# VHH binders against p49116, part 272

Target 1, 238 residues: p49116
Amino acid sequence: EGPLLSDTHVTFKLTMPSPMPEYLNVHYICESASRLLFLSMHWARSIPAFQALGQDCNTSLVRACWNELFTLGLAQCAQVMSLSTILAAIVNHLQNSIQEDKLSGDRIKQVMEHIWKLQEFCNSMAKLDIDGYEYAYLKAIVLFSPDHPGLTSTSQIEKFQEKAQMELQDYVQKTYSEDTYRLARILVRLPALRLMSSNITEELFFTGLIGNVSIDSIIPYILKMETAEYNGQITGAS
Below, E stands for the ipSAE of ESMFold2; O stands for the ipSAE of OpenDDE; V2 stands for 0.75 times the mean of E and O plus 0.25 times the DockQ between their complexes.

## First folded at step 20 (VHH)

Design pa124 (framework vhh_7n9e_1)
Fold by ESMFold2-Fast, scan of step 20:
Structure pa124 (fold): chain B 238 residues (1-238), chain A 119 residues (1-119)
Amino acid sequence: as target 1 above (238 residues)
Amino acid sequence: DVQLVESGGGLVQAGGSLRLSCAASGFRFSEYGMYWGRQAPGKGREWVSGISGDSGYTAYADSVEGRFTISRDNAKNTLYLQMNNLKPEDTALYYCATYEYSGRPEDYWGQGTQVTVSS
C-alpha cells in the first residue's frame, strides 16, 4: 500500500461567499459553514482507504465524527473565514437574547461555554502553527476512529487510523526535526474535539440550513453527491 | 445506465476456492470504489470487501480477512473476488456494487451469484 494521503488530500481550499455583508447575519454564517461541511465531506470521500470501506461504513464514520472534522476545518480555515468576527457576532447576538429573555440563562451558558472551547481550540492550533499536512493527518485520525458505537469494520478502521498516526509521526519528525515534543503537543489537542456538542455546533452554524433536521440525518444524502454537485455546493454555484 | 453482472458462483466443498467476477458498464469504472456484499438466507446484507478505484487500497470484513482477495482490472471494467479456504458460513448470494450505487434498494443489486459451501 502507498501513503494513506496524497498531496491532493493536503490541499484544503475554502471559497467564502462574496461579498461579506456589512452586518453578519444567519444566512452568511450558515452558507459559510455549509461550504466548509461539504468541503470536509468531499475531502473524506476522496481518500482511497475511505472508499474501500464501503458506503455504509463511510456514512457511519462521518455521522459519528462530522463535528470533529468540522471543528478541525474551522481551525484550519479560521483566517479565510474571519472566524473570530463570526464568533464575535454570535456572542453579540446571545448577549442581546439575554436582555430580551428569548433564551434561558442555562442554555446561553452552555452555548457560551461551547464558543469558549472552540476559541481555545482554534487559538491552540494557531499557536502551534499547524501546517496543511498536519491538519490532513489529524482529520484522518479523527475520521478513522474505530471506537464509535455501531461500527462493523473496526479492525480495518483501526488499521487506517494507525497508518495515519504513523505517517503523521514520520512527517513531523522529518519536517520539525529540532522540536522533539511537537507531535505530543499536537496530539493532546485532539481529545477536546470529543467534548464539543454537535447539537450546539448545529445551533450556532446551521440554524438557517436545516430547521428541525439534524446534520447527521442529512449526511447520507451529502455523501451520495456527484463530484460536480459537491463543487457546486463548495463554491455556491447552485 | 450502470450495469453490474456477477458470475463465478457455484457449489464447492469446505476448504475449496472460487473466483467471482463482476462485469461493469455505464460509468468510468476506474474512478469509483467497488465492493462485494453477500446475503445469507434469513440474514441482512453483509459487506464483504471493498477496493478503491486505483486499486491502492482494499478492505475486508473480519470474517473473510486473510481468506478472500479483492482485485480489479480497470482495462476490462471487471471486479474480482478470489475466495480461498471457503467455509459453510460463506454460503450466500454475492453481489457487487459501486460506491455511487451502494445503499440502493435490494432489487438494484440484481440476481447476484450464488455460492454454496458444503461440509
Scores: ipSAE 0.575, ipTM 0.815, lowest interface PAE 1.6, mean pLDDT 85

Design pa125 (framework vhh_7n9e_1)
Fold by ESMFold2-Fast, scan of step 20:
Structure pa125 (fold): chain B 238 residues (1-238), chain A 119 residues (1-119)
Amino acid sequence: as target 1 above (238 residues)
Amino acid sequence: DVQLVESGGGLVQAGGSLRLSCAASGFRFSEYGMYWGRQAPGKGREWVSGISGDSTYTAYADSVEGRFTISRDNAKNTLYLQMNNLKPEDTALYYCATYEYSGRPEDYWGQGTQVTVSS
């Protein structure tokens, strides 16, 4: 076996819809999020270790972790997405919903709490100056999580997660040799990803895509796409 | 059109060996992970083994690890499964698949290659 990730897996380039509309709308936000989701799924499917686990396992892993992968992608691509502007637009829409009594106060509080957690996560990653290699390995660690219920072949998944952790350690130790505690600071950020609700992520970013169908239910179909189909979704070419 | 054709099955005694082959066409074989699955009569489908497109990674179900070896020849568009120390519980219809076929079980029920292990 070679390394878990190659340089091609470090490159993670989001192509935003163009041109940007004068006013942010649900369609633009949904298309931007969808491109990131498809880029993340294509990234996962391109990993040799992931390919080897087979379709049922691949589907189960991605269904369990898509929100964690998506959130890491938001943090990694925050600048190219102008994520702060998107979040501000979402917050403005929620404040208008309060004024119009369209949503319960409890629901709005849950959604606002989620936005604050997301912003805090992205800011912490930015302050740590997480690089592309570190993001790639963090995504691999969350992808190869053996502790989700219903998984088969958990020993294989655990082996691949451990390899991701070891390769991240080797990279950080070599690249940031004088920062003895950098790896610990990076890894302690991961538990926050599991506290973020996938249902709220769907409402904020995917309302226009999923309708009455969850992201969980479309994951098997996304994973079955050919490379050309992924490229079409990622670039917006139909 | 994507096509997958399994061969190499047969009747073998417990402790014996068989080598299965899957001839693939209609897609860029080396770019896709491939796997072997099996289904015994009256049971659901069971994933057996998988291999990355570049052959650098393999994975196995706990029930077959150490006994089966998956491999591929990308120049020949062929997937293999070397099965050693076969057990009666390995008796099943074996089929190969890739990402494009994960949702099409009926295409493999009756098209795979039958492996029967006698006690």
Scores: ipSAE 0.596, ipTM 0.800, lowest interface PAE 1.3, mean pLDDT 85

Design pa126 (framework vhh_7n9e_1)
Fold by ESMFold2-Fast, scan of step 20:
Structure pa126 (fold): chain B 238 residues (1-238), chain A 119 residues (1-119)
Amino acid sequence: as target 1 above (238 residues)
Amino acid sequence: DVQLVESGGGLVQAGGSLRLSCAASGFRFSEYGMYWGRQAPGKGREWVSGISGDSDYTAYADSVEGRFTISRDNAKNTLYLQMNNLKPEDTALYYCATYEYSGRPEDYWGQGTQVTVSS
């Protein structure tokens, strides 16, 4: 069999809604996040190894890891998204809400902690100058996680994860041969992804257009979309 | 409309072999993953094996790994399952399926072919 990921899987290009509004609003943030989510799911679905596992396994894997994939996507596309500007606007809104006693202080604290963890993660990835190949393989390692409850093909998933790890190692050793510990520095970033709440991610990025529907409930439908439907969602065109 | 027609089932003794075939039509076969599932009497449907559209990747349920081999012939729009060292617990109705289309998964399951393994 060939490599787990092809050059097409390394290409990960987010098209943002245009123009960016002068003042950020829920709809712009939700549309931007939705495009990234659809791009991430289309990316996963296009992997031959993922395709081979079948619908039930694919759905279970993505339901378990969508927040990790989404967060990696945020880090990879941070500049295109102007993510720092989005997060700054959210922080400013939350600080105004604290000063006006409009929201629970405990809830605001949870959301602020999530934002700080997200900022730290994105800054760490930027500092490491993670390239497109490294992002693709990190996403593959996250996607093919055999340790989520309820999976029925754990042995096969573990083999695909190990293949992703080996191919990442081969790439880093070949491309960054002078940096002996680069792979270790990259891999130690991954556990932080599991500490981030999917519920808070939904609140920050997916309110408005999605309404009362959880990401978990729509994942099966997104994964079954035709390629043209994915392209429409990714580009914002129909 | 998508059509899937399975064949090749039968009665075989434990330790024996069978080769199943699935003839597919109504869609761009090589662009979609293909799957074998099975259902034993009184049990739910279970996934057995899958293969990518390009044939480069295959996957197997832990219970059949090393005994079954999935393959496809994209020129003939045909999916295969080579079953070796069959066990009584492999007795089931075997279905061909594809899940990459929008719509309900059951709309893309064939009628199945019966495999019975006697001890």
Scores: ipSAE 0.535, ipTM 0.810, lowest interface PAE 1.7, mean pLDDT 85

Design pa127 (framework vhh_7n9e_1)
Fold by ESMFold2-Fast, scan of step 20:
Structure pa127 (fold): chain B 238 residues (1-238), chain A 119 residues (1-119)
Amino acid sequence: as target 1 above (238 residues)
Amino acid sequence: DVQLVESGGGLVQAGGSLRLSCAASGFRFSEYGMYWGRQAPGKGREWVSGISGDSEYTAYADSVEGRFTISRDNAKNTLYLQMNNLKPEDTALYYCATYEYSGRPEDYWGQGTQVTVSS
């Protein structure tokens, strides 16, 4: 078999809604997050190993890990998104909600703790100066996680995860040969992704969605969109 | 419109072999992953094997690994499943499938080809 990822899979290019408004609003934040989510889903479906998995399996895989992929995407695209500015706007909205007595103090505490965890994760990745190849392989390791409940084909998923781990190791050892412990420092960051609440991520970034629609429930539809339909959707054409 | 037509099923003794074919039309075949699934009497649909659009990657259900081989011919828009060392437990209606990427929420399944393995 060839390499798990090609140069096309290393390229992860987020196009932001333009221009950025002077004052951030829910619509801009939701559109920006949706673009990143769609980019992440289409990235996953473009991987030949992912395509080889059964329809139920590859959909279940993405449904289980979308929040981890999204969070890695936030870290990778933090500068392009001006993520710090988005998070500051969310914090300001939360502070206003306290003053208006719209949310309980316990809920606000949970959401603020999530924002701080997210900031810490993104800062850790920035300090490590994670490159595009490393992000691509970290996303692949997360995507091909055999340990989520309810998955089938776990032996095949594990094989693809091990291939991702091996190729990341080869890349890091060749590219950062003088930094003996770099791979270990990178991999130890991954468990933090599973401590991030997908429900709170939905609340922070996808508040423009109407009703009790979970990201989980729309993932099968996103994965099955054609590239032209994907581009039309993110531009609001259809 | 996506159309999938399976063929190659039949009756075979345990230990025997069959080669299934799936003729595909209505989409850019080489751009899509393809899958074989099966449904045994009284059971739900079971994924059997998958192959990437470029043929570089294949995957198999644990129950068929080492016995079945999936392949494709993109020039002929045809998917294959080579089944060796067949067991009575492999008796099922075999379907080929792909995601229909036109926004449909369901996998597109063909009509199927019956495989019956006697002991």
Scores: ipSAE 0.555, ipTM 0.808, lowest interface PAE 1.6, mean pLDDT 84

Design pa128 (framework vhh_7n9e_1)
Fold by ESMFold2-Fast, scan of step 20:
Structure pa128 (fold): chain B 238 residues (1-238), chain A 119 residues (1-119)
Amino acid sequence: as target 1 above (238 residues)
Amino acid sequence: DVQLVESGGGLVQAGGSLRLSCAASGFRFSEYGMYWGRQAPGKGREWVSGISGDSHYTAYADSVEGRFTISRDNAKNTLYLQMNNLKPEDTALYYCATYEYSGRPEDYWGQGTQVTVSS
């Protein structure tokens, strides 16, 4: 059957909107996040094992894990996105909101805790110096997660997840042979992704969406897009 | 325009076998995942099996795993479903579909081929 992922799946290049504004605004942040989301969905759809599972299963898997995939994408593309600058701008906005009494203190605390968790995750991945192959396989492991509620065909999903885990192990053992515990250090980072709320991610990164469309509601439409439409969204070319 | 035409259905006794075919046209067949689904009278559509464009990956619904085999011939633009050890519960109209065109109502499912399994 060959490897689960090809060299094409290791290449993950985010094209940022240009020019970057002097002051960050919700439109620029939303456009940047949308490009990453579309890149992530296109990446998933291009995997032969994912294609084999069929539309309903594919939709259910992506609905369950899009926040995990998106967060891994944020970590992988942190430098390209200037993510630290984006998060600083969001924090500044939230601090201004508490002073102006426009949001409840409990809500601000929830959002700040989410930002802290996101920063900790991205920092841990940076310190581990996760490479492109490792990111591709981590994304595959979270994509082929058989333990989300409501999933069918869980035995097939589990088989593909196990294949992703085995191929990651083989890669890490060969490439980082001197670091016996690297794989374990990488894998223990994954549970943190499930502690982050998809609703808070939407509020932070997708507030600029026209019509207040939820990510959950658009996932089926994104997955059905023709390749040319994905390319247009990923690069901003029309 | 995408067109999918199913054939090979019929009446068979429990424990029997059938081979379904789906002739595809209007798109680059080898670049698309292909699927078999079914709909029994009075029930919703159920996904049965899928195969990647390159034929390297297949997947099956738990109800048919070990009994059905999906395959494709990219040179002939044809999808197949080999059904063995058929059960009365397999009685349904069987459709083929392609993932990339699943958002188009006309192209999502072909016309179907009827499979009836007697007890």
Scores: ipSAE 0.596, ipTM 0.820, lowest interface PAE 1.3, mean pLDDT 85

Design pa129 (framework vhh_7n9e_1)
Fold by ESMFold2-Fast, scan of step 20:
Structure pa129 (fold): chain B 238 residues (1-238), chain A 119 residues (1-119)
Amino acid sequence: as target 1 above (238 residues)
Amino acid sequence: DVQLVESGGGLVQAGGSLRLSCAASGFRFSEYGMYWGRQAPGKGREWVSGISGDSYYTAYADSVEGRFTISRDNAKNTLYLQMNNLKPEDTALYYCATYEYSGRPEDYWGQGTQVTVSS
């Protein structure tokens, strides 16, 4: 049996919408976030071990962990996205909403706390200088999480997660041989991903979605989309 | 046209073995994951096993792990399911399917091949 991830799974290239607007708006933020989400789901879809689990299990796994994958993607692509600028624009919009008395103070506090947690996570990953191989294996560890309710074949999912962990350990020990505690520092960051509310992430980054469509409801369709559709070709939207 | 044709089902005694085949056409077989599912009398469809396009990864439902083996021959565009130590509760119509065949509103499932296990 080969490695869980190939070199092609380490490559994670986010293509930002062009041109970048002079002033950031909800549409640009939503399109940027959607591209990252689609890239993350198609990345998962391309893993042979994930493919072997079948459509129902794949859908359940991604529904359970899309927010964790998305957050890891935000951290990995923070510079490409100019994430700090996007978050500043979101904060400005929230502050304007306070001034216009459109949102409750309690809601704004929840959202600001979420943004702070997200910034702290991204800063911790940047400080650790997490590389592309490490990000790929961290994403695999969260994807193959056997502990979500409603999953079937949990034993098999656990084996794939263990394989991801073993391959990450082998990589870190070989590449960062002088840093005895690096693997531990990386792995203890993962529980923080589950503190991120998927509902608040959806509100912050996906408000440009039309209608009463949740990320949870569109996941099966995204996983089934062709690569050309994901690359900015919207099926049926001529 | 995408086509999946299952074969190899039949009546077998408990503890026996059967080998199912699925002949695939109309798509680039080696680029797609392949699956066996089943539907027992009075029950909904159940996923049984899956295999990656490159054959490196396989997965099994807990109920069949250790007894069933999924495999594929990409040169022949054929998927297989070797079923050993069959139990009466394995009685079902067995379907072949593709996960990653896009361009359709729904996943493609074959017509199935009946497996009946008597005590």
Scores: ipSAE 0.495, ipTM 0.784, lowest interface PAE 1.7, mean pLDDT 85

Design pa13 (framework vhh_7n9e_1; also named rd12; at its last read DockQ between E and O 0.92; V2 from the best seeds 0.83)
Fold by ESMFold2-Fast, scan of step 20:
Structure pa13 (fold): chain B 238 residues (1-238), chain A 119 residues (1-119)
Amino acid sequence: as target 1 above (238 residues)
Amino acid sequence: DVQLVESGGGLVQAGGSLRLSCAASGFRFSEYGMYWGRQAPGKGREWVSGISGDSSYTAYADSVEGRFTISRDNAKNTLYLQMNNLKPEDTALYYCATHEYSGRPEDYWGQGTQVTVSS
């Protein structure tokens, strides 16, 4: 079989809502996050290996890894999103909530810890200067994870993950030939993605747009949407 | 509206071969993955094999790996399953399926074609 990813799968272009409001609000943050989530799912759908696994398996994989894909997308698109500004606004809101005694101290601690883990992850990726090919393969490694509960096609998923790892290795060795340990430095960042709570990600980025519905419950529907339907959903156009 | 029509099933002896076909219509066939599933008497539906829209990737259940080959002809909107070295355990109703958008989260499944493998 040919390569797992083609040059078209390296292209990952997030279009932000325009213009950015003078003061950040929940709607802008949720719309921006939803655009990134939809882009990530559309990206996954375009991979031939992913298409071959069938919709039940595809749904299970994305349900299990959407938070990891989303976080990689945040790191990759951090500059386009002005992510540091968004996170600063969220931190400011949380600090005000502490002062007003609106949220429990334990919950605020959990959310702040999540934000610090997210910042550390994005900073580490930026310092490593991860390129578009590397991001594409890291997303593929995360997507084709055979170790999630309830998967039935685990041997095929593992085979596709190993192919992603092999192609990432080939790319890094050819492109960054002078940096013998670059691949190892990149791969050791991945376990941190699983330490970040999907529930906290939903609270920070998605509550204002999807109401009380979980990302997990809407994933099957998003995976079946066309690009025009994504745009209609996130802009409110009919 | 999506339509899937399976054919090619029948009775065959263990060690024999059959080729199944699925005629698809109502969607842009080459843009979507296609799948074969089966349901044995008293069992739930089992995924058997899948193929990408462009035919560049295929996947198989462990139980059929090396014996079955999935393929497609995008010009004819037709999906195929070549089944070799058939076993009695392969006896089932075989369905083709697609994940194309249909207003629901589940795959669309055809009516199926019966495969019976005698020992």
Scores: ipSAE 0.622, ipTM 0.848, lowest interface PAE 1.2, mean pLDDT 85
Fold by ESMFold2, look of step 26:
Structure pa13 (fold): chain B 238 residues (1-238), chain A 119 residues (1-119)
Amino acid sequence: as target 1 above (238 residues)
Amino acid sequence: DVQLVESGGGLVQAGGSLRLSCAASGFRFSEYGMYWGRQAPGKGREWVSGISGDSSYTAYADSVEGRFTISRDNAKNTLYLQMNNLKPEDTALYYCATHEYSGRPEDYWGQGTQVTVSS
């Protein structure tokens, strides 16, 4: 078999909604996040190894890892999204919610801790100067994770994850040959990523889009979006 | 108007071989991954083997690896499953399926072809 990922899987270009509003609002944040989610799902379904699996396996894999893929996407696209500005606006809204007594103090603490963890993760990835190839393989490693409960076909998933790990190792050794510990520093970031809360991610980024439904419930529909509909969501042209 | 028509099933003795075919129409066959599934009486559907649109990747359930070989001919819009060293537990209705991006949450599958393996 050939490489798990080709150059087409390394390209990951997020386009932001236009025009950018004078003041950030729930609609703009939700549209931006939706574009990243769709880009991430389109990326996953384009992988030949993913295409070789059955529908139940594909859906289970993405349900298990969508928040990790999304978070890697946030880190990769943090500058183009102006993520620091978005998070600052969310923090300001949370402070207003405390004064208005609209959220419990315990919930606000949970959300603020999540925002801090997200900022820390994105900053650590930027400090490591993670490149597009490394991001692509990290996404493949989290996508083909056999560790999530309820998965079937785990031997095939494990083989694909091992291939992603080997190809990342080969890439890092070739490209960063003088940086002996780079692979280890990169891989140590993944456990923190897997502890990110999907429920809080939905609250931060998807409140205007999904209302009372979870991303988990719409994943089968996202994975099966017609190519023309997908392009319309990304470019804004239906 | 996706159509998947399986053929090649039949009755075979244990240790024998069969080659299944799946004729596909109504979509751009080469753009999508395809797979075979099977359903034994009284059991749920089981994924058997899949192949990427460009044939660069194949995958197999543990129960059939080494015995079954999936392939496709994109010029003929046909998916194949070569089944060797068949066992009675391989007895099932075999169907092909496509990942075609239709907006529908469930993949399209054919009506199936029966494979019966006698002891």
Scores: ipSAE 0.738, ipTM 0.906, lowest interface PAE 0.9, mean pLDDT 87
Fold by OpenDDE, last read:
Structure pa13 (fold): chain B 238 residues (1-238), chain A 119 residues (1-119)
Amino acid sequence: as target 1 above (238 residues)
Amino acid sequence: DVQLVESGGGLVQAGGSLRLSCAASGFRFSEYGMYWGRQAPGKGREWVSGISGDSSYTAYADSVEGRFTISRDNAKNTLYLQMNNLKPEDTALYYCATHEYSGRPEDYWGQGTQVTVSS
């Protein structure tokens, strides 16, 4: 078999809503997040190995890892998104909720810790200077994770993950031959993704657009969106 | 409109072979992954095998790995499933499906072709 990923899968270009408002409201944040989510899901479905799996398996994989993919996307697109500004805006909105006594002390702590973890993860990735190829392979490793409960075709998923890992290893050895431990430094960042709550991520980034609808429930629809429709929405919203 | 028409099913003795075909129309065939599923009597639908749009990747259920081969001819808009060393437990209605993006969450699938394997 050929490589799991091609150069076309390395490209990951997020287009932000335009114009950027002076004050980042909930709508802007949600729209930005939605675009990233759509981009991430459509990236996944563009992978031939993903196309070769069944619908239930594909949906289950994405449901299991959407938060991780989204977080990797945040890290990769942090500069384009002005992620620090977005997070600051989220904190400001949260502060308003705090003042209105809408959240318990424990919940406030959980949410703030989550924001901190997101920021730290993105900062750590920036410090490592992760390139587009490495991000693509990390996303593939996350996508084809066989250890999620309830998955079918786990043997195939495992094979695809292994292939992603091998290709990443080969790439790092070839591209960063002088940095002997780069691969290890990159891979040890993956556990941080599993520490992040998908529920909190959803509340922070998607509450304004989705309301009471869960990301899990809309994933099948996102995966079935036409690329033209997606592109049209991006260009039309600018 | 998306159309999928399966053919090639029939009655075969254990150890025999069949080749299924799925004629596709109504969408850009080469742009989408395709797969075969089956439904045995009294059981739910199960995924059997899938293939990417460009045919670069294939996948199989553990139960059919090494016995079945999925392929496609994008020029003919046709999906194939070569089934060798058939077993009675392979008896099912076989249907082809597409990952075509239509805006609805469910994939399209055909009416199916019956495969019966006698002991």
Scores: ipSAE 0.892, ipTM 0.952, lowest interface PAE 0.4, mean pLDDT 92
OpenDDE, second read of step 21: ipSAE 0.039; ipTM 0.456
ESMFold2 (binder alone), look of step 26: mean pLDDT 83; pTM 0.844
OpenDDE, look of step 26: ipSAE 0.820; ipTM 0.921
ESMFold2, fold request of step 28: ipSAE 0.700, 0.688, 0.731; ipTM 0.885, 0.888, 0.899
ESMFold2 (binder alone), fold request of step 28: mean pLDDT 84, 83, 83; pTM 0.848, 0.840, 0.844
OpenDDE, fold request of step 28: ipSAE 0.850, 0.846, 0.852; ipTM 0.930, 0.928, 0.931
ESMFold2, last read: ipSAE 0.693, 0.711, 0.699; ipTM 0.885, 0.893, 0.889
ESMFold2 (binder alone), last read: mean pLDDT 83, 83, 84; pTM 0.839, 0.844, 0.847
OpenDDE, last read: ipSAE 0.848, 0.845; ipTM 0.929, 0.927

Design pa130 (framework vhh_7n9e_1)
Fold by ESMFold2-Fast, scan of step 20:
Structure pa130 (fold): chain B 238 residues (1-238), chain A 119 residues (1-119)
Amino acid sequence: as target 1 above (238 residues)
Amino acid sequence: DVQLVESGGGLVQAGGSLRLSCAASGFRFSEYGMYWGRQAPGKGREWVSGISGDSQYTAYADSVEGRFTISRDNAKNTLYLQMNNLKPEDTALYYCATYEYSGRPEDYWGQGTQVTVSS
């Protein structure tokens, strides 16, 4: 048995849609988010430990954690995406929806609270200057979460999560040897990911999806795609 | 066109051993995870074991851990399941599947191999 993640699993390269519109719209935001989601699922699928668990377990794990993976991806790719600009556009749209009475006050409050939590999370990760290795292992820790209801092989999943935790610890202790509390500071950020609603993430980033399609419903299809199909979705090529 | 052909099943007494094989064709075998599933009469499909494309990682259902060993030979495009200390409860149709291609009964790429364990 080797390390949980190889150097190829540490690289995470998001290709943004082009051209960028003069004013951000639902389609550009949705295309950008979809590319990040597909990149995240392709990343997970390429992990040998993940492959070993089988299709049903893989589908259940990704269904349970896609929002956490997506949020980590947003934080990691914040500069490439110009995430602050995207969030500002979403806030502007919501402010216009308030004025037009298109959404209830309670719903608007829930969405704004979600945006605030997302901004706080991304800012905390930026302030900690989380590197690519740390992001890869944080994603592995949330992916191999054994505590979601309905999972089979929970002992195997827990073993892989513990291996991710150990390898992250080894990396941080060697790379940031003078910062005794860095690992603890990083790990206490993870519980915040579970406070963010996947339904609200869908509403903010995936409104442009054709039909009444949920992320939960498409996950099994995405995970079964051939590598060439993933590459097409990630780069926008046919 | 993906094809998976299982073999090695048979009738054995409790406590016995069998080794199953799955011959794969039509895809880049070493690039995909492989797994074994089983279905007993009147029951749903149960995942048994999985192995990564590079053979570095394996996983097992709690019911078979310590008794079954999954392995693969990428040069021969073949997946194996070594089954030791077989129990009557292991009686089932055993089939192999890949991460990329579903091994579910409705869209399975092979017919499976029957394992029957007598008490």
Scores: ipSAE 0.572, ipTM 0.807, lowest interface PAE 1.5, mean pLDDT 86

